# Designs tried in a protein design chat: VH-VL binders against q0aze0. Part 73

Target 1, 268 residues: q0aze0
Amino acid sequence: MKIILVNNRFKENTEKKAQEIAGQLSALNVEVIIDNGLDEPYAGTVDFIMVLGGDGTMLRAARRYGQRAIPVLGVNMGTVGFLSNIEINELAEYLPLILREEYSLEARMMLEVAVFQQQSLLTRVFCLNELLLRSNSPRMLSFALEISGQKLEPYRGDGLIVSTTTGSTAYSLSAGGPIADPQLDAFIVTPVASHIINKRPLVVSPEREISLHLLEEREAIIGIDGQIKMDFGAENRVLIKRAPHPLLMVNLKAKPFFTSIDRSLQRQ

## First folded at step 4 (VH-VL)

Design c12 (framework fv_bermekimab)
Fold by ESMFold2-Fast, scan of step 4:
Structure c12 (fold): chain C 268 residues (1-268), chain A 124 residues (1-124), chain B 107 residues (1-107)
Amino acid sequence: as target 1 above (268 residues)
Amino acid sequence: QVQLVESGGGVVQPGRSLRLSCTASGFTFSSYGVHWVRQAPGKGLEWVAAISYDGSNKYYAESVKGRFTISRDNSKNILFLQMDSLRLEDTAVYYCARDLWYDSSGYSPYFDYWGQGTLVTFSS
Amino acid sequence: DIQMTQSPSSVSASVGDRVTITCRASQGISSWLAWYQQKPGKAPKLLIYAASSLQSGVPSRFSGSGSGSDFTLTISSLQPEDFATYYCQQANSFPLTFGGGTKVEHK
């Protein structure tokens, strides 16, 4: 068995805990690969991915490994979040179940984001929460949104979010988008400070392809899961579609989504 | 437009306390890790403290650990630095700065936007 | 703590010159390094992150290179607005640390 331990090198104690866990797993004849974000993702075959950290560490793990159809377990290291399933102090209790593959999987859709310059593909990235198009200056953006070849009236405002259902509680929520059951597959398209009256969030089929480009030269960026920032100009185009594979999240312990989000909103 | 504006600096006496504030506008403050960086007059830059987007993770330079406390109020878009037991060596312009990338994989501690700075100095 | 050493501490140059500034980390930091420009009385400005990635809006005459412990910032053809102090910063681990700075001044 081969397990990748994904950790956050900037969080105190996480690296020491990762080494401790790696030692325990090695004693059980499990091969361990540690990913702290500095190197390229491990390219070999892997049976399981264990993410040590908060939601942000899980987003990074999903971006790096989510397309490989490998079980991913979020282990919380002291930060409350939506993407972890167990706490670090529970790991010893659940480790035998992990090794015997006695757990259920929850599929979470991901986005495939392809950025073009004219006809050339510049980059392709995957993400769990969202793509954000936003102005990087005081000027409003003027941009075109196309859904499966259907051209909408131009958008004018600070930007747009294209979100998964998992991402519905992240930036999309802050911009007025709906809370979505993460077990559903859908794109949520949420305008950011739209100048056009009644530009509503849209909920569309995950089989749709979404295209964005600027109608005027502006300073804009696209953000991926809040972790990757790319310049976006009028000669660029982004194509968003459902990623080929969902992130397979490990369920060892019941974590009711709706009571968790309700609790979070009351404390906010 | 992205803006970070520091306030609360001034003339203090050694051993006293001072609270610095940094008000953010033009971006989703609650999505970014933010930092305090200081610069003594005529000297180089020194990183002081960091706080994650949600306030759950904090880091401090060894010179201020136990004396300074970083905090944030995401509902008001304000970053704070509570400075206790101030020393002459704390004389500096204090800047707030944000991480380059947002949300929460820890930190992306490359600082794309900085405030104008607020001066902390001592009376004799 | 990771110590960042910049050299030279100052360099005298003329418009059109190629200027190189070196930064050395006391231990390996992979590519977790940024370069900043600071003009008198102003806050620093990010030029380069991840050792070699040019920040949006920064002129292409600026470039960064290196990995591990040795890094360089290059200004291929110095312009009048480039006379400033430059700082490197490691982003590998807390506490974050800056180099001592390099002042690029008129010949």
Scores: ipSAE 0.000, ipTM 0.454, lowest interface PAE 12.9, mean pLDDT 86

Design c13 (framework fv_bermekimab)
Fold by OpenDDE, second read of step 5:
Structure c13 (fold): chain C 268 residues (1-268), chain A 124 residues (1-124), chain B 107 residues (1-107)
Amino acid sequence: as target 1 above (268 residues)
Amino acid sequence: QVQLVESGGGVVQPGRSLRLSCTASGFTFSSYGVHWVRQAPGKGLEWVAAISYDGSNKYYAESVKGRFTISRDNSKNILFLQMDSLRLEDTAVYYCARDLYFDSSGYSPYFDYWGQGTLVTFSS
Amino acid sequence: DIQMTQSPSSVSASVGDRVTITCRASQGISSWLAWYQQKPGKAPKLLIYAASSLQSGVPSRFSGSGSGSDFTLTISSLQPEDFATYYCQQANSFPLTFGGGTKVEHK
């Protein structure tokens, strides 16, 4: 078995823990690769991905490796979030199951985000939570939302979030979006401070495509999972669709999503 | 069990070349970064070179850069060190060592298994 | 390059003694530090990795501590088989570098 450990290089405790776990796994004749904030994702084949840290680390891991259809286990290291399955102190207990591949998988829909400048593709990213379009100034944006070729009335506001159901408990929630069952595949389209008071979030079929572009010459920003940032202007267009592959999240321990929402949110 | 066996050491004249080999067994060689570490007689340890699991990344100590070449044949489970333009200060026991784990950048920080080394010395 | 300064260069001790060896890095290396034991005519043996993680099979009387730039190897109760030379090694970045070594000798 070959395992990649993904940690946060800027978090010393995760670095050390990754090294410790790597040693332990090696002692069990498990081959280990460490992604300690590499510039590029590890290109070799692996059988299992272990993410050491919180939701942020998981999001990064998902963007880097999610398209490869590899089981991904979130191991929480003392943070509060929704994307970890076990705690670091439980790893020893569950390690035999991991090695024997005795676990279930939960498929989580990801976004495929493509940003264009005119007809040229600038970047393509798979992400687990959301894409954010927001103003880069104190002024509101005017932008067009198109869903499967259907043009909605122009949006005016600070921005817009397109989120997966997984991402529904992230920034979308803070912007007034609904909490979605992570077992459901759907887009959540949540306005950010719309000038229209009754502008409501949309729940959109994962089979549809979403397009965004600005209607005015104004500077904006695209944000992905709260970690990637890029400038977005009138010459740019963003296309969002369901990623062709879901993230395969390892489920070693049952987690009651709905009963733990309040607890988790209070701790954040 | 994991085993590393160095060979190719011997007596050589300054300016000449020598090729060291390290044969690995007991583990998936192609999945690990490997290193050469040398030790002059009565002296401390000196890292010499590293090579990533697939050979795509190589690293050298400044003292050997431009003279030594690290390579590997994963199909045969062999690590090599081509030593050119040898100098008297290259006199040492040369160890091959395996990483405890591997960084995809080619960085492998800890050496959990070592060979017994092969001695390189010089004649006048 | 990161220079590793190890001290002392030698220490005389008796069986049962507490032995402490220090290693200082010229710059911060977080916990990317290993300790090795080497006996005459033998290859080095990994004792500690990640500054404080004990390698499998290594007796618990060995321990490592420290982070950043200052690190310590401790042998809580020296045993006859522990007389050897010990090296620290930074694993933070290339080129990898070792300390100068500490020889633990019989008093």
Scores: ipSAE 0.000, ipTM 0.521, lowest interface PAE 12.4, mean pLDDT 92
Fold by ESMFold2-Fast, scan of step 4:
Structure c13 (fold): chain C 268 residues (1-268), chain A 124 residues (1-124), chain B 107 residues (1-107)
Amino acid sequence: as target 1 above (268 residues)
Amino acid sequence: QVQLVESGGGVVQPGRSLRLSCTASGFTFSSYGVHWVRQAPGKGLEWVAAISYDGSNKYYAESVKGRFTISRDNSKNILFLQMDSLRLEDTAVYYCARDLYFDSSGYSPYFDYWGQGTLVTFSS
Amino acid sequence: DIQMTQSPSSVSASVGDRVTITCRASQGISSWLAWYQQKPGKAPKLLIYAASSLQSGVPSRFSGSGSGSDFTLTISSLQPEDFATYYCQQANSFPLTFGGGTKVEHK
């Protein structure tokens, strides 16, 4: 068995813990690759991905490896989050089940984001939560939204979020979007501070394609999962669709989504 | 363990140039967006410039656009601020600061680690 | 640019007091707001991000609330090490802007 351990070397002493876990796995004849974010993603074949950290580390792992159809387990290192399944102090208890492949998988849709300059593809990235189009100046944006070839009336405001159902509890929630069951596949399209009073969040089929471009020359950015950022101008266009593969999340113990979000909302 | 150390500040004359450096250690510098924030003596904080983790995106405050240039060398873990056509209004302690989120720069930036600051002032 | 207005500019308090600082944005910034503490001669320290999220290592007596344009930082029971200047910062759009600061002074 070959396992990738995803961590951040310099966050909360996680490098030391990653080395300890790698040593334990090696003693059990498991080959371990440590990915601390410094280099390109590991290109070889692996059987399992273990993410040591909070939601941010899981989002990074999903962008790097989520399209490979490999089981991904989130192991929480002390921060509250929605994307981890077990706590670090529980890992020893669950290791035998991992090694025997005795776990269930939950498929989570991902976005495929393609950014164009004129007719040329600049980049293609995958993400688990959302794409954010946002003004990078005090001036509001004027932009066009097209859904599967259907052109909507122009948007005016600070921006727009195109989210997965997993991302419904992230930035989309803060912008007034609905809470979605992560077992559903759907795009959630949430306006950010829209000046047009009748613009509402949209919930659309994951089979649709969403296109965005600016109608006026403004300084704007595209953000991916709150971690990747790109400049976006009038010569740019972004195309968003369902990624070819879902992220396969490992379930070793029940983690109740609805009670967790309910408690979170009462505290915020 | 995480450290940001500024250098290059000093006493300059108006119209001259100065280059500030910020050396990072204890974290994966190439995964984080980094910023320059300044503070004039006895005054509040003012954001100056930002650079993305890979150096491809750069942002500037209006007061410094066309005069200051932000850059980074990920192989040496160094952030730079090239300051041209310096004015008396540029007198400040200059801090370098790291984005809270890795693999991003300027996307909802919050500053979890700051350097100690380096003072830029003017003689007459 | 988004203007950030803090009130009060200074407050006199004693150890054990509840201190409340407010920050108002000139336009809606959702929850994209942070609070920093700065002691004389030192760099700022992040206390709260995303309006209400407590930074790791920051004491629980610090809390943040608000959304849209009005935000509050609360220190539930002031300690001797809390005498400092506090700044809010909007992270909604560039250029990033800070409030003018609130100095928490000994009574």
Scores: ipSAE 0.005, ipTM 0.414, lowest interface PAE 11.5, mean pLDDT 85

Design c14 (framework fv_bermekimab)
Fold by ESMFold2-Fast, scan of step 4:
Structure c14 (fold): chain C 268 residues (1-268), chain A 124 residues (1-124), chain B 107 residues (1-107)
Amino acid sequence: as target 1 above (268 residues)
Amino acid sequence: QVQLVESGGGVVQPGRSLRLSCTASGFTFSSYGVHWVRQAPGKGLEWVAAISYDGSNKYYAESVKGRFTISRDNSKNILFLQMDSLRLEDTAVYYCARDLYWDSSGYSPYFDYWGQGTLVTFSS
Amino acid sequence: DIQMTQSPSSVSASVGDRVTITCRASQGISSWLAWYQQKPGKAPKLLIYAASSLQSGVPSRFSGSGSGSDFTLTISSLQPEDFATYYCQQANSFPLTFGGGTKVEHK
């Protein structure tokens, strides 16, 4: 068995804990590859991915490995998030189940984001939560949204979010988008501070293709999962599709999504 | 292609403040963590401060904590170092440096590109 | 803080020599170590990251090895352009720290 252990080496004790866990797994005849972001993603075949950290570390792991149809387990080491399944102090209890493959998998859709300059592909990335288009200056944006070739009336405002259902509780929620059951597959298209009063969030089929481009030259950025940022100008276009493979999240412990989000909203 | 250019250094008096800038070009500045590293004349390298790609995480060397503030303006591709309560031991060439490309969280602290540096020194 | 100790502080060598520089961390840093080259009046240049990974554009005569607390930079056949000061840097934890430097000088 071969496991990738994903961590953030700059959080207190995270590297020490990752080395400790790698040693425990090695003692059980498990080959461990450590990924803390410095190298290219491991290119070989692996059986399991263990993510040590918070939601941010899970989002990074999903972008690097989510398209490979490998089980991914989130192990929380700090504040409880939405993407972790167990706590670090529970790992010893659940490790035998992991090694015997005694767990269920929950499929979570991902976005495929392709950024173009004219006809040239600049980059292609995958993400679990969302793409954010936003102004990077005090001036609002004017931009075009197309859904499967259908051109909508122009948008004016601070930006737009194209989210998965998993991402419905991230930036989309803050911008007024709906809370979606993460077991559903759909794109959620949420305007950010629109200057057109009746621009509403849209919930559309995950089989649709979404494209965005600026209608006038502005300083804008696109953000991916709140972690990757790219400059976006009038010469750029972004194309968003459902990714070919969902992220396969390991479920060792029931996480009550609706109860968790309800409690979170009560604290606002 | 990739270029980092520091500015704002000069001759200061102890106890005063100074703000350094580093302008980036030739790459997507907002996708990289960036650092300040200094070198006193004839001495070795000393790491000063770091800021993640989105500005949400900042780190400082113990010798500058509480006196220096790192910040960035991703819309203008500029990194800043606000230096307050300057001391003689802050005399150095200050370099800005970019994290190695592969950490989207901004914590790949191997410095693949450096600016030419800006000198901070003190008058009598 | 993690203290990085380089030895020697200087080494005298001739073109064609094998040069070895050692870096020791005061605690285990796994493979989170980089090596830099600095020439007088110039900014440092990254040679090696993650203890043994050669940076693009760096000649293959440079190699790094080690793990844990002891690390080595080797120049297999010294060239005229290699006379410079070399620094190690730990990337394991904040605050980031550099070694004191090793000056490679003409014999």
Scores: ipSAE 0.000, ipTM 0.425, lowest interface PAE 12.7, mean pLDDT 85

Design c15 (framework fv_bermekimab)
Fold by ESMFold2-Fast, scan of step 4:
Structure c15 (fold): chain C 268 residues (1-268), chain A 124 residues (1-124), chain B 107 residues (1-107)
Amino acid sequence: as target 1 above (268 residues)
Amino acid sequence: QVQLVESGGGVVQPGRSLRLSCTASGFTFSSYGVHWVRQAPGKGLEWVAAISYDGSNKYYAESVKGRFTISRDNSKNILFLQMDSLRLEDTAVYYCARDLYIDSSGYSPYFDYWGQGTLVTFSS
Amino acid sequence: DIQMTQSPSSVSASVGDRVTITCRASQGISSWLAWYQQKPGKAPKLLIYAASSLQSGVPSRFSGSGSGSDFTLTISSLQPEDFATYYCQQANSFPLTFGGGTKVEHK
């Protein structure tokens, strides 16, 4: 068995803890690759990915490895989050189940984001939560949204979010989007500070293709899972599709999504 | 161990040119956007320029646009800043700094590692 | 350009004091803000990113808060090594801009 340990080198004691866990796994004849974010993603075949950290670390792991159809387990290192399944102090209890491959998998859809300049592909990236198109100046954006070739009336406002259902509790929620059951596959299209009062979030089939481009020369950015940021101008186009493979999240322990989010919302 | 080491600073006459270098080690340089940030003596920080991980996108502060050129050599792990038409106002310690997030366009929010800086100054 | 205004420009404090530094953006920047510490003759060090996320290795006495246009860096109990200049930096839009700095100095 070969396992990738993904950690956040920017959290105290995380690198040390990753080395301790790697030693324990090696003693059980498990090959361990540590990914602390400094090197290229491991290119070889692996059987399992263990993410040590909070939601941000899981988002990075999903971007790097989510398209490989490998089980990914989120292990919480002390930060409350939605993407971890077990706590670090529970790892020893669950490790025998992991090694015997005795767990269930939740498939979480991902986005494939392709950014073009004219007809030239600039970048292709996968993400678990969302793409954000946002103005980076005081000026409102005017932009075109196409859904499966259907051209909608122009949007005017600060931007737009195209989210997975997993991302419904991230930036989309802050912009007024709905809370979605992560077990559903759908795109959630949420306007950011729309000038048009009755522009509503849309929930659309994950088989649809979404494209965005600016109608006027403006300074804008594309943000991906809050971790990648790039300039977006009128010469650019972004194409968003369902990624070829979902992230396969390991489920060792029942996690009460709806009660957790309900409690969080009541604190706003 | 992540390291960024600047070189190429020195005393220069107004109107001349100077090229700064920043050598990176201890990480996959080609995965990170990198920046130049300067600080005039006794003054605050001023962002100067940025280059994306693959070199395709470059960004400049208005004060240096048209005079400075940022570039990188990913095979050598080196970041460059070519400074042309230097002015007294360009007197500063120049730092190179790395983006916190990988695979960015060089338009990335935060600087997790900085070099020691290299001083650019002018004769009297 | 987004203007970043820090207040105060300097603060005189004693070890054990609670120190609060504020940063105001001339327009909304969501949570795209970082705080840096700079000691004389040294490069800046990242303390806080994304307005409230503590950088690894930074003591828990440092905390960041705020969103939109108003942000705060708090040092809950000032230590001798904390006398330094602190800078905020917006990461919302090009060009990237820093605040003017706040010098935390001995009383």
Scores: ipSAE 0.000, ipTM 0.406, lowest interface PAE 14.3, mean pLDDT 85

Design c16 (framework fv_bermekimab)
Fold by ESMFold2-Fast, scan of step 4:
Structure c16 (fold): chain C 268 residues (1-268), chain A 124 residues (1-124), chain B 107 residues (1-107)
Amino acid sequence: as target 1 above (268 residues)
Amino acid sequence: QVQLVESGGGVVQPGRSLRLSCTASGFTFSSYGVHWVRQAPGKGLEWVAAISYDGSNKYYAESVKGRFTISRDNSKNILFLQMDSLRLEDTAVYYCARDIYYDSSGYSPYFDYWGQGTLVTFSS
Amino acid sequence: DIQMTQSPSSVSASVGDRVTITCRASQGISSWLAWYQQKPGKAPKLLIYAASSLQSGVPSRFSGSGSGSDFTLTISSLQPEDFATYYCQQANSFPLTFGGGTKVEHK
């Protein structure tokens, strides 16, 4: 069995803990690859991915490995999050179940984001939460949104979010989007500070293609999962589709989504 | 063009406080992590503190932890460093610096742009 | 904390010389190292990031090499504007740490 341990190199205790866990797994004849974000994603075959950290570390793991259809377990290192399943102090208890492959999997859709300059593909990335288009200057954006070839009336405002259902509790929520059951597959399209009062969030089939481009020469950026930034200008177009593979999240214990989000909202 | 301008330095007495500011222009301030780096007169560079693009994560050198507070106002493009319980060893030129944006967790904090610095010094 | 040891502390050189500065990390830092140039009274300027990547606008006479714990900055043919102090910085983990600096001065 071969396991990738994903951690955040800027969290000193997480790096030490990853090495401790790697030692324990190696003693059990498990081959371990440590991914702390320094190198390219591991290209070989693996059986399991263990993410040590918070939601941010999980988002990075999903971008790097989510399309490989490998089980991914989020192990929380002490902060509350939506993407972890167990706490670090529970790992020893659950490790035998992991090694015997005694767990269920929950599929979470991902976005495939392709950025073009004119006719040329510049970048293709995958993400678990969302793509954010936003203004990079004090000027509002004017941009076109197309859904499966249907051209909507132009948007005017600070930007737009295209989110998965997993991402419904991230930036989309802050911009006024709905809370979605993460077991539902859908795109959520949420305007950011729209100057058109009746522009509302849209819930769209995950089989549709969404495209965005600027209607005026403006400085803008595209953000991916709040972690990657790309410049976006009037010569650019972005195409968003459902990714070919969902992220396969390991479920070792029940985690009640609705009571967790309700409690979180109460604490604003 | 990218510009960072520090202000708020001056002469203080030990045990007092100062607030430094860094005003950013020419780039999307809210998309970048930003740092404070200091340099004592005639000495080398010392990293002091960092704040993530959205202000949710803050990091401090051990020597300033509990005494300094980093914060930012993305609506005004301003970075702050609140310095409490100042000590003689805090004497330095304080630079603000922008990291190269890799992601919001700071996986690649290299400093591609720096301000001109603001001097913090002490009277006896 | 990762300690960055930079050597030499100073070097006397003439225009046209090849100058080599070394930086050693107390722990492995992969390729997560930057080099900066600082002229008297000025802020530092980024020259090299990720150990060997040249920052845009920096002359090709500057190059970086190394990985793990040992790193080198090379100036292949020193120019008058290159007399300055040079610093390495590890970007592997917090707290971020700098080398002590190397002053490149006129012979």
Scores: ipSAE 0.005, ipTM 0.441, lowest interface PAE 11.0, mean pLDDT 86

Design c17 (framework fv_bermekimab)
Fold by ESMFold2-Fast, scan of step 4:
Structure c17 (fold): chain C 268 residues (1-268), chain A 124 residues (1-124), chain B 107 residues (1-107)
Amino acid sequence: as target 1 above (268 residues)
Amino acid sequence: QVQLVESGGGVVQPGRSLRLSCTASGFTFSSYGVHWVRQAPGKGLEWVAAISYDGSNKYYAESVKGRFTISRDNSKNILFLQMDSLRLEDTAVYYCARDFYYDSSGYSPYFDYWGQGTLVTFSS
Amino acid sequence: DIQMTQSPSSVSASVGDRVTITCRASQGISSWLAWYQQKPGKAPKLLIYAASSLQSGVPSRFSGSGSGSDFTLTISSLQPEDFATYYCQQANSFPLTFGGGTKVEHK
């Protein structure tokens, strides 16, 4: 068995813990690859991915490895979040089940984002939460949205979010989008408005293709999972569709999504 | 407190070799990538080399590739730079720096702590 | 290699002035840019990372903006301790590269 341990190099304790866990796994004849984000993603074949950290680390792991159809387990290192299944102090208890493959898998859809300049593909990325189109200046954007070739009325405002159901509790929520059961497959299209446009969020079949482009020359950016930023201008077009593979999340213990989100909405 | 202390600089002749060291304390050295950045007298900053936290990956500026070798000893918390075939253009203060990357990309290193620097110069 | 062009190379300013320094990348680097301050005889100090994120302990008068290829460091009200040389650094790809520096000196 070969396992990738994904961690966050900003957190000293997380890196040291990754080394300890790697040692424990090696003692059990498991080959371990540590991915702390500095280098390119591991290119070889692996059987399991263990993510040590919070939601941010899981989002990075999903972008790097989510399309490989390999089980991914989120192990929380202290910061509360939605994408981890067990706590670090529970890992020893669950490790025998992991090694015997005694767990269930939860499929989470991902987005495939392709950015073009004229007719040329500039980049293709995958993400678990969302794509954000946002103005990079005080000026409002004017942009076109097409859903499976169906052209909507022009949008004017601060931007737009195209989210997975997993991403419904991230930026889409802050912009007024609905909370969605992450077990559902759907795109959530949520406008980011400056009080000028009164557009409602849309819930759209994941089989549709979504296209965005600017109608006026403006300074804009495309954000991916709140972690990657790209310049977006009038010469650019973005195409969003369902990624070929869902992220396969390991479920070792019940995680109550609805009670967890309900608690987080109560700002103390 | 985080500290990085460089040593090994001095006066050399062109074509000779020199080895720089950087001793780290106050943090888990084995958890961080570390870099060498140099600055010629009165000039700007130039990135020289980097090594990943476990020593498996090494990166070099084109001007030093093939002449300099970066390495580390995590058991002693020491970073090294072996400088071979030294040239007059290598005259600089050499800084050791700890990388700090934003939690959005592991390929985007910034330098949150620096040592005091060690001077490499040539005999006049 | 990604070339980083800073302007101006020097600026003369008085305490209380607003100082703006610009940095241009020869190709798109998204938001992967840092700003450093260096005082004479001392090592550089990180001020801003990821184009606009203020490093812990750095005064709020420092701010960064920009994305893609054009970036700006602003000091809203220059203090006596801010007379120094400032450098931008791209963190998008290896080799890492720095701008040529901007010296903020007394008028």
Scores: ipSAE 0.000, ipTM 0.412, lowest interface PAE 12.8, mean pLDDT 85

